# VH-VL binders against p56860: the designs that were tried, part 41

Target 1, 255 residues: p56860
Amino acid sequence: MMTAEVRTPEQGGGPLTTEPRAPRSAPGHADASAPAFGPETDPRDIIRWALAAHPDLLMPSAFNLNGVVLLDLAAQAGYRGEVVFVDTGYHFPETLATRDRLESRYPELTFVTLNAGASPDDGQTPPDLYASDPDACCAARKVDPLQRYLKEQGPSALLNARSRDQASTRADIPFVEEGGARRRVNPLAHWTREQLEAYAAEHDLPVNPLYFDGFLSIGCWPCTRAVKPGEDARAGRWAGKGKTECGLWQGENKL
Below, E stands for the ipSAE of ESMFold2; O stands for the ipSAE of OpenDDE; V2 stands for 0.75 times the mean of E and O plus 0.25 times the DockQ between their complexes.

## First folded at step 8 (VH-VL; framework fv_lerdelimumab)

Design v8 (at its last look DockQ between E and O 0.01; V2 from the best seeds 0.00; counts 0 for: pae O 10.3 > 2, off the site)
Fold by ESMFold2, look of step 8:
Structure v8 (fold): chain C 255 residues (1-255), chain A 120 residues (1-120), chain B 109 residues (1-109)
Amino acid sequence: as target 1 above (255 residues)
Amino acid sequence: EVQLVESGGGVVQPGRSLRLSCAASGFTFSKYGMHWVRQAPGKGLEWVAVISYDGRNKYYADSVKGRFTISRDNSKNTLYLQMDSLRAEDTAVYYCAKDFYDHSGYFDYWGQGTLVTVSS
Amino acid sequence: SSELTQDPAVSVALGQTVRITCQGDSLRSYYASWYQQKPGQAPVLVIYGENNRPSGIPDRFSGSSSGNTASLTITGAQAEDEADYYCYSRDSSGNWLYVFGGGTKLTVL
């Protein structure tokens, strides 16, 4: 079926394994409501609350700027759980290299790579499905593996890296989303792109190198391009195909 | 202040091996990806290989895949290119080049190159 | 395609403007970098990231791109600008493969 790659604090980012990770023991869930959070709330306080309320908290990540900043803040706040990444077979090599740098920098975290060793020609989807039906390709190679893992592990909450777009766009992103299969916690809900960039620079975070070449929103290589000067950060996703993102974060936000 | 110095070039017969070295100074070597680029006599530039900052990710041009191996020793600030099964078309000046970061898509510094001549 | 195509040679009169072009499918997705090489010397980065100049590169050098084409423009060409110019970019397939154009010999008349 699917192989899962795990690196644990005891392994310190050692050799990769393709053996499936066993399901975790029973998850927990607190019934306390979230404190009143505001735009100036330190994301680490939100993460500390989430850890107390949800000892089984998991953090999915595609290692974009938001996700890298969240990962660092979570480590500082005492997160010692899983960082869950899905290998679609279509990631840029730079994205995989960023994952490797993060694994080395945060040996206290458990990095889980779902669908490890995936490639475009691995037979998981029909050839060229990414071009003919991108939504079906995304569902099969990104969304489905993550949903299966989350169903098997049963976490009561996820730690998500949702944030506001660049300073030109404002959105009402809740700090805690209720409903669906599990609670979703958005510690960066009110952070701007400028705040994310400033934090990453100050802390010398491992950022995807394509970011320096105008790739301001990075997905799979068939659906991502450099943003031209003056374009919105999201313009580089699904360019020429009429789509703005492959659906990892958007589908997960509803579950 | 950034300095890249290639060595190990020379004349070699087809089918033999050479190992090139590139000594780096003036920057934190272990933070950056590194490349080899070659230029055959009278010809243009050809990218050869790249290695990530920590040595985990290595990629090669199709023309050298399976014959050349890029490596690095971060404790010695040195980049290497092991060239096996050399062919006449491998004759070139070989340049060591520093990536801006790690696979960022451009080189900000180059060495002066070392000549490899493959002839009988 | 992983190929970048440049004209082999162009000429410019001293003080005039010249444009050196580079075409390839990968340039729809990736920026080009531009390198200058003088005889007997290593290449030097001139333009990166669409239109960024490294420190020490004169402001008469600029870059641009549209569609599958990147351009290096030299306004007010000087005698010392006579060199070979190479564009460089990623492979359009998303692999960690890199390609140079064939090079353009610039002659300043």
Scores: ipSAE 0.006, ipTM 0.560, lowest interface PAE 10.1, mean pLDDT 80
Fold by OpenDDE, look of step 8:
Structure v8 (fold): chain C 255 residues (1-255), chain A 120 residues (1-120), chain B 109 residues (1-109)
Amino acid sequence: as target 1 above (255 residues)
Amino acid sequence: EVQLVESGGGVVQPGRSLRLSCAASGFTFSKYGMHWVRQAPGKGLEWVAVISYDGRNKYYADSVKGRFTISRDNSKNTLYLQMDSLRAEDTAVYYCAKDFYDHSGYFDYWGQGTLVTVSS
Amino acid sequence: SSELTQDPAVSVALGQTVRITCQGDSLRSYYASWYQQKPGQAPVLVIYGENNRPSGIPDRFSGSSSGNTASLTITGAQAEDEADYYCYSRDSSGNWLYVFGGGTKLTVL
């Protein structure tokens, strides 16, 4: 009866002394006024300026057409920061696949997925919240996670993919938005859908395949449909719900 | 609530000196650039000087360069303008203005101003 | 030193649209901000960074830029909009230098 001494492996898991990451010195708020960019200004030049003024620049993305184009332009312009995506648990498989393709294509960028592995049944929200209260659903699954992350990271600016051609509500979006928690830079402010499509085609960018099926603006699958010919690109978002924005760009929780 | 209160204005003779103060409250003073802007009676606005949030960088309009000195005491939340060799053309209401950041060039808050009169 | 030029005075009928323009070489490189000043009061920022509105500024105020010009537009002018308006920008001669326009007196008729 040989008593096999079960040598309990001493898991010498030395405490990972997470050296308190030295508080990133609050990146000096880029204190300079933005240059007077024009419709003919190369978005890459805008991005280069933004990088110089804001070395801690972050790029939120939902990997729509604009986001994919911006990502490529940013990489070309020398961006090497984070691409921040929020997994709501309700994204289309095609969206997640697009993210993965982009991550593979741009290894020089750091893709950050918040709420990775989110599920509709993860207890984050009631299962029917997207139907009963879309604002609350977006707040809980999208806005709050992103806001929390941004608060922790504390970037002095965001690189955004918004353009005037996306919606009537964005018709007057400037290249640089001031005020709020941080500066917002919109290099694609004046690019049309046609320009974006042409660029994506020319550079063989991995555009979400749903775009070609009429999904001109893609969010969560319960709140996104294809648009009809002649409709606003965002008409398919929260259709019939009286909601037009997710809340990221408005109110006290403005990014 | 953000408040800026200028003081130290008055009547002085040409060639004399005067020191203005601006007391700041309602925001983290040490995080923002501060400016002086002046307005002669019945005239437009004229930018005078800027000081960085940490006081390391100071710049002046040509009209006051070499005569005026901008400074700040972050421990007292106070901005200063030392005005030397005053001239008649320096007669103006002097405003302190808060920068959006350090030197964005946008002024989100202004004081009510203090009047400086340089006369013989 | 960079100069910014404004018309000294403009008029607008109540409820109509008026555009105040600022011109200068610095505006080719930098956005303007706009300040409203009423008699006996300190200036108030109304537009910055081409077309950003501070909190509390009505949406009838908007900004635009083109070439060496910046413009403040008031769509649907109100009586309370009667004031002096100053454009402001960086001076192209230095990174930390700034310049105001000469100001425009707006009369609402």
Scores: ipSAE 0.000, ipTM 0.524, lowest interface PAE 10.3, mean pLDDT 88
ESMFold2 (binder alone), look of step 8: mean pLDDT 91; pTM 0.926

Design v9 (at its last look DockQ between E and O 0.24; V2 from the best seeds 0.00; counts 0 for: pae E 11.7 > 2)
Fold by ESMFold2, look of step 8:
Structure v9 (fold): chain C 255 residues (1-255), chain A 120 residues (1-120), chain B 109 residues (1-109)
Amino acid sequence: as target 1 above (255 residues)
Amino acid sequence: EVQLVESGGGVVQPGRSLRLSCAASGFTFSKYGMHWVRQAPGKGLEWVAVISYDGRNKYYADSVKGRFTISRDNSKNTLYLQMDSLRAEDTAVYYCAKDFYDTSRYFDYWGQGTLVTVSS
Amino acid sequence: SSELTQDPAVSVALGQTVRITCQGDSLRSYYASWYQQKPGQAPVLVIYGENNRPSGIPDRFSGSSSGNTASLTITGAQAEDEADYYCYSYDSSGNWLYVFGGGTKLTVL
């Protein structure tokens, strides 16, 4: 048996890692109360289940295509909670305009902007940290504000827009993910990009106009983590796809 | 047919102000972002400012930030540029340009421009 | 210096092929659009995205990109193609501002 050591913030600060939340894997417990969802399940039925099971459900969004489609489906399914967006100070104007259009379209939702008023020169991070150490910049301006908010609000579940076709590392994402401080619900897990685009067109959704210029991966969730000491340098990398990356986040897409 | 007509240009001394207008027709003005782009005599194009479709978001080139204000009146289909504290380097033809969408990087229609000359 | 760099002038013989280039770090991540401007006239969009032509633009105009460079190619150059050409994209210097290249004067000989 090992004793845990506790440090005060003044003595050593918080954890050195900025990793995305690692889920606890407990498949038997994970499926105990969740319905058997399949590829044919309407995402709205998954959302309705999540609302009933988790009245404190929160929906983070970066307002990419997946996020906009999820937001519309959630509103239809009766979601009336918060849509949580982190303002890094480095978002494209098009992303901020998309947020504004979504706010106008869904007055029944509460749009929460974390780190409001952020700008590149606001002193939250050292000058030009985005260029010299983009993972540290992302941790400080995107990941940390969201994690603080989630700790303060304490939701038991998040409604997430992830889908299996976004990356090879997501090819087996379940509808309901257990094992962390909170459950993650992925109603769009089995939707393809073609289905998302068709849905957005059919419902005239406010889509980030950069998609029409070939930006296919704008504002993906979750953020790239810092590489831990001793890890392979490739552990934090995305597979390159040419001009589909966001230019402001070059560290995440440099290769 | 989309048409953009700029007005309000003229000759002013440094430190003075001017207000430019751009009258829009042939499209649903309130659906699109709008830009100002300028061109100094014998020089290249310089993006100046953009305003979102509903006027909530405004962004400026560093060269004009704090001195210029972009605005729009969707009920009059008109875009404006208020130019304060004018400098000699602000001398240019000012173009009104229609965005493809809200604040994208494509200008599908341009006005013919209005000349602003800042000189003593 | 500007974020997007273009050669100030390029010449092409009538009927030949010319490539106008635009270089900048932001072009690794963003496509450029291209504008043609004739003396005393407003600019005209000729290429957007990687290689999309607006209605009315001849198919002799095409776009491409590689690394930090975007290119506008005119095959079979005509006398009416003589103009200034500007690339346009995002500024990569830590701002999300929009920027034009310095422009390239194309002379058709």
Scores: ipSAE 0.006, ipTM 0.487, lowest interface PAE 11.7, mean pLDDT 76
Fold by OpenDDE, look of step 8:
Structure v9 (fold): chain C 255 residues (1-255), chain A 120 residues (1-120), chain B 109 residues (1-109)
Amino acid sequence: as target 1 above (255 residues)
Amino acid sequence: EVQLVESGGGVVQPGRSLRLSCAASGFTFSKYGMHWVRQAPGKGLEWVAVISYDGRNKYYADSVKGRFTISRDNSKNTLYLQMDSLRAEDTAVYYCAKDFYDTSRYFDYWGQGTLVTVSS
Amino acid sequence: SSELTQDPAVSVALGQTVRITCQGDSLRSYYASWYQQKPGQAPVLVIYGENNRPSGIPDRFSGSSSGNTASLTITGAQAEDEADYYCYSYDSSGNWLYVFGGGTKLTVL
């Protein structure tokens, strides 16, 4: 009965020399200067640059044609952040439906709806404020909620869908806007309406059906009308009120 | 060819319920909003309800709000209208109509309608 | 409720031009659609937007808008054009309701 001495192999636990993990090279300060983009620059390249320079980039949207196109391009370019929408309580059902379609189409993006469930009668503003003081209405229902959210989130930049072809007041918008609380990136600055329409059609994007009914720029229903042939795309916004912008892009409270 | 065929109409007493169906064919049903429109005998058209392509958004006329429920089954290409607490004034031919897009102001195709009669 | 109003009845001589008008506050901001309904038949879309015709609709049908009005014009009315015509648009009362006009009966003489 030969007792085979099972030699317990000496586990030579050599000291795991934790080689000091080479200091993660500080991500090279991407030269904070915007590249020289041109009219022929692919918007996706602009977006890729923006993402590299500003990983905390956020995208406000009202889901107009430009916004829908930008959203698709951004997704393609690798954007995986938030799409920030403000429910004013005065949006068209078609606009909310468009949001829902986009949310379904781009599950890789996070759709954030501020003031979700807002109603004209929710006490946020007097019921007739949109008529008596459109600026105050926009400030309370659109600008302030967005500003508060952006202040909380603190993004270093915004990805915007503005283009030169939208209105005369936007004729000189650059690809990158400096100043204010944060940088603003406009990848579609040089895209024409025709280009946007063609792209949307080619990619079967869910464009707000009101666009095809002449609503080339869509906001709140009390302050939005269809435009006539030959009118500025934004002529239907606050028509007759002497207001051309909602206040997001102007003044001390600009985004 | 686009076809919409309504069914489920009939004679019911006040306070009862009825469910209408609309069978759709000839187009991608799941891409379009659908509407119900009714017409009382000898009267004009009255919009009743709309449902978005995915069924997430529903809107109703005030006259039927809280009593009627619009729904759809995209797998069956069928639109429904559940009508509860029926009233005499609900007597009408009920049409299903295809939205031009999702919730636009245009109906490009209509069914032939189904008659609902609410009488004691 | 933002009502769309129509004349209850209009007449036109064969081959002449007739204009059916729809009036409402919502029409200042939104286009209307127009529907033709013949007796015992379902409505048919004839005009949408300002002046868009669906396929199969004759070119004698046209649409226009001015102020708080939308109009359907039939240029060279035919006997088969005798029908009820309804306008349709948004109810701008705040509840996002859709609304039809009261309808116009067109008689072709």
Scores: ipSAE 0.444, ipTM 0.771, lowest interface PAE 1.5, mean pLDDT 89
ESMFold2 (binder alone), look of step 8: mean pLDDT 89; pTM 0.915

## First folded at step 10 (VH-VL; framework fv_lerdelimumab)

Design w1 (at its last look DockQ between E and O 0.44; V2 from the best seeds 0.00; counts 0 for: pae E 10.4 > 2)
Fold by OpenDDE, look of step 10:
Structure w1 (fold): chain C 255 residues (1-255), chain A 120 residues (1-120), chain B 109 residues (1-109)
Amino acid sequence: as target 1 above (255 residues)
Amino acid sequence: EVQLVESGGGVVQPGRSLRLSCAASGFTFSKYGMHWVRQAPGKGLEWVAVISYSGRNKYYADSVKGRFTISRDNSKNTLYLQMDSLRAEDTAVYYCAKDFYDTSRYFDYWGQGTLVTVSS
Amino acid sequence: SSELTQDPAVSVALGQTVRITCQGDSLRSYYASWYQQKPGQAPVLVIYGENNRPSGIPDRFSGSSSGNTASLTITGAQAEDEADYYCYSYDSSGNWLYVFGGGTKLTVL
């Protein structure tokens, strides 16, 4: 009757992986310096920092996937400022509808539509300027109105929805851009399209329905097409025109 | 079940006004854009107008712009089309249609339509 | 002028495949939706986007796009498929508008 000694397996206490204690942001002096954020940093923490450092922060948006995600994250992080949209007069109805849905969903935010009610025939630009000179069209209908508003409001920083995954031209976008007229904060800098889509789905965010029709980057209807599988998300922007950006983020007059 | 019921159609003289209504049920009316589409007798479909879910945004076909006004009362789940300065070419069955999302290119539900006849 | 063009009429033998095509410059950039209308009835959405079928639409209906064209394909046409079919998409000719094609009358033989 050999009593089989049931050796109780020594529960090897796996090393308590001390989760790196998020640096206790000392409530101290508004250190104007941006913390060292990393790819694993919660965008909400970045936004919270931005809000603390820049209480007058504004959020420009065109309500693309990134913008919708950022808006939700910002609201969660305690943003209660303006969401600034430029009505170019050339937006898809779906884009305007998305704006309206977002405005309804986030009553704690102030949606500001510059040039509300703009139209192709409103006299701001020749009706065919988008075709003959896209740069001039974007300058007149998007960049200039926004710049004027920002100049008037004078925010010390912008909260932007830009990410590295949006285009090759944005591959090196930092969390915080210094210099220029104001600081630019990009909480989503390292988020991939997949992460953005997953987040939007998980939180049932009102993404522009055109996104699901292949419009991965949505601007004005004359200058936006759906992209094919495997194309760059922005390949549908100003296709065939040799233009890749609207001008908001480039040159001396960048935001 | 989603239901859209148009009313207000009839016979009117040119230059007169008519107001159509569309009573919606079976879905959250206030969450969706609504459209008017018309069809002249023996002819194809013609898009007329759209209104966003909130009623803040309205868009019209060129053929009716300046004469027709789309509106909605979300508290009554009702869509309206005010038609002024009616013309013979406005003679059609008028359908209200639910937008698939809010203001998309897709209509997932249609009413049975109401006939508007403009004749002298 | 409608920027979406359709053949006014097509025929298909029972059980055979038919393709109804819509053509327009906007279709290079935008997906179309397709509507079936039987005599005396309201239109019914049958295809939207690249190839999406609403609930209740038979799987014999499919959508495709190529270049400046969108197509509705009925694989194994049934007698009940006899109807007018309209494509619908964005009109990029002047201002943002939506436009129907002229419609295609499908006869099932």
Scores: ipSAE 0.007, ipTM 0.502, lowest interface PAE 10.1, mean pLDDT 89
Fold by ESMFold2, look of step 10:
Structure w1 (fold): chain C 255 residues (1-255), chain A 120 residues (1-120), chain B 109 residues (1-109)
Amino acid sequence: as target 1 above (255 residues)
Amino acid sequence: EVQLVESGGGVVQPGRSLRLSCAASGFTFSKYGMHWVRQAPGKGLEWVAVISYSGRNKYYADSVKGRFTISRDNSKNTLYLQMDSLRAEDTAVYYCAKDFYDTSRYFDYWGQGTLVTVSS
Amino acid sequence: SSELTQDPAVSVALGQTVRITCQGDSLRSYYASWYQQKPGQAPVLVIYGENNRPSGIPDRFSGSSSGNTASLTITGAQAEDEADYYCYSYDSSGNWLYVFGGGTKLTVL
């Protein structure tokens, strides 16, 4: 299996720039069917399998609790590729600080920041779009930049931090999802929030501090609120719009 | 005991510059975001600026954007505010405040403040 | 989006319960924190998140929120509670501003 071009991570203080990752070298690369993974399978075994099957594996991340845990597990399992973050211009300062700490902690990884624009008022996105049409705002600021990058890089699979415990819309996600433009691998599919918290505490991981103030699913600040008692973890996303998933996993924009 | 001690305040003419310092002790300075908050005489509190724990991310109130620069030196446990193009409305007590978490949330400790007076 | 609005003054009889309110659109999405400032002193954090007290803050202080309104409640008010109280939160307008309310002067009678 051909290895993807890898740039070493920055050492935790420089400008957020990087070069695009090189595509796979040959179309003759053969994909392996996934083993019979179960609820008790160590996520590291799933990641090791994914690396063997997909040497060009990429990891998108917004650095929520799931993403931070996955990043550590992936580094342990031998992941040395890119961690791809979309800077929408709407991220909480706490999210950007978490990214900085993770970049410093994992110098063996390449942190790639994709810029959707300098700020929400950069003249490229209407100023009130996030309130009036969150689907169009998500498409312009998050989905389009990531889709362009993934089309250019052409990875055969993505390593995602989704788990069934996050929302009712995710209750049936498999370890390996077929369909769409590429395979999607969900090593944490069966981990609970309690397991994620325990792992992060045990390994002293840099967790977004808003998580500890009741922000159980942290997106961009216009669509994120603290979760009320008894709500699922993603109830704080897209408040008042009836939306529960980002466009990355829906319809024609599915990755 | 957490302590924040501001210095560098004084009387300056409009259009001049002044640099404030905040010496921190009693906590691991490099692990926390830091803020400046000001209070004009007889008025309420106004948030001015924040800097992330590493110094990489900086945010400013619109009232000071382009004129003030926040910075930090983690090796000296010191927060700074460079104030250029000072105006009469910048007259205030300037407080150094420790972020309760990394950047942009709650201030659990405050200094006693340093007075900046901008007058001709 | 707007500033956080507080009544400029509130009175309470010694030992009675008082509620200080803070209203603003940002409070639909973000928790408020509350700061006490006694005359001639720097502010002190008394409530953060929904209803968390920093170490050393008496349990007579509590917080709550509903809709666009956050409240600081002092049960059994003491003479030393006489102070200015400021709410603080994110700006809902998307400009990454931090906003204080105008402050409420609490007088303990």
Scores: ipSAE 0.007, ipTM 0.517, lowest interface PAE 10.4, mean pLDDT 78
ESMFold2 (binder alone), look of step 10: mean pLDDT 88; pTM 0.907

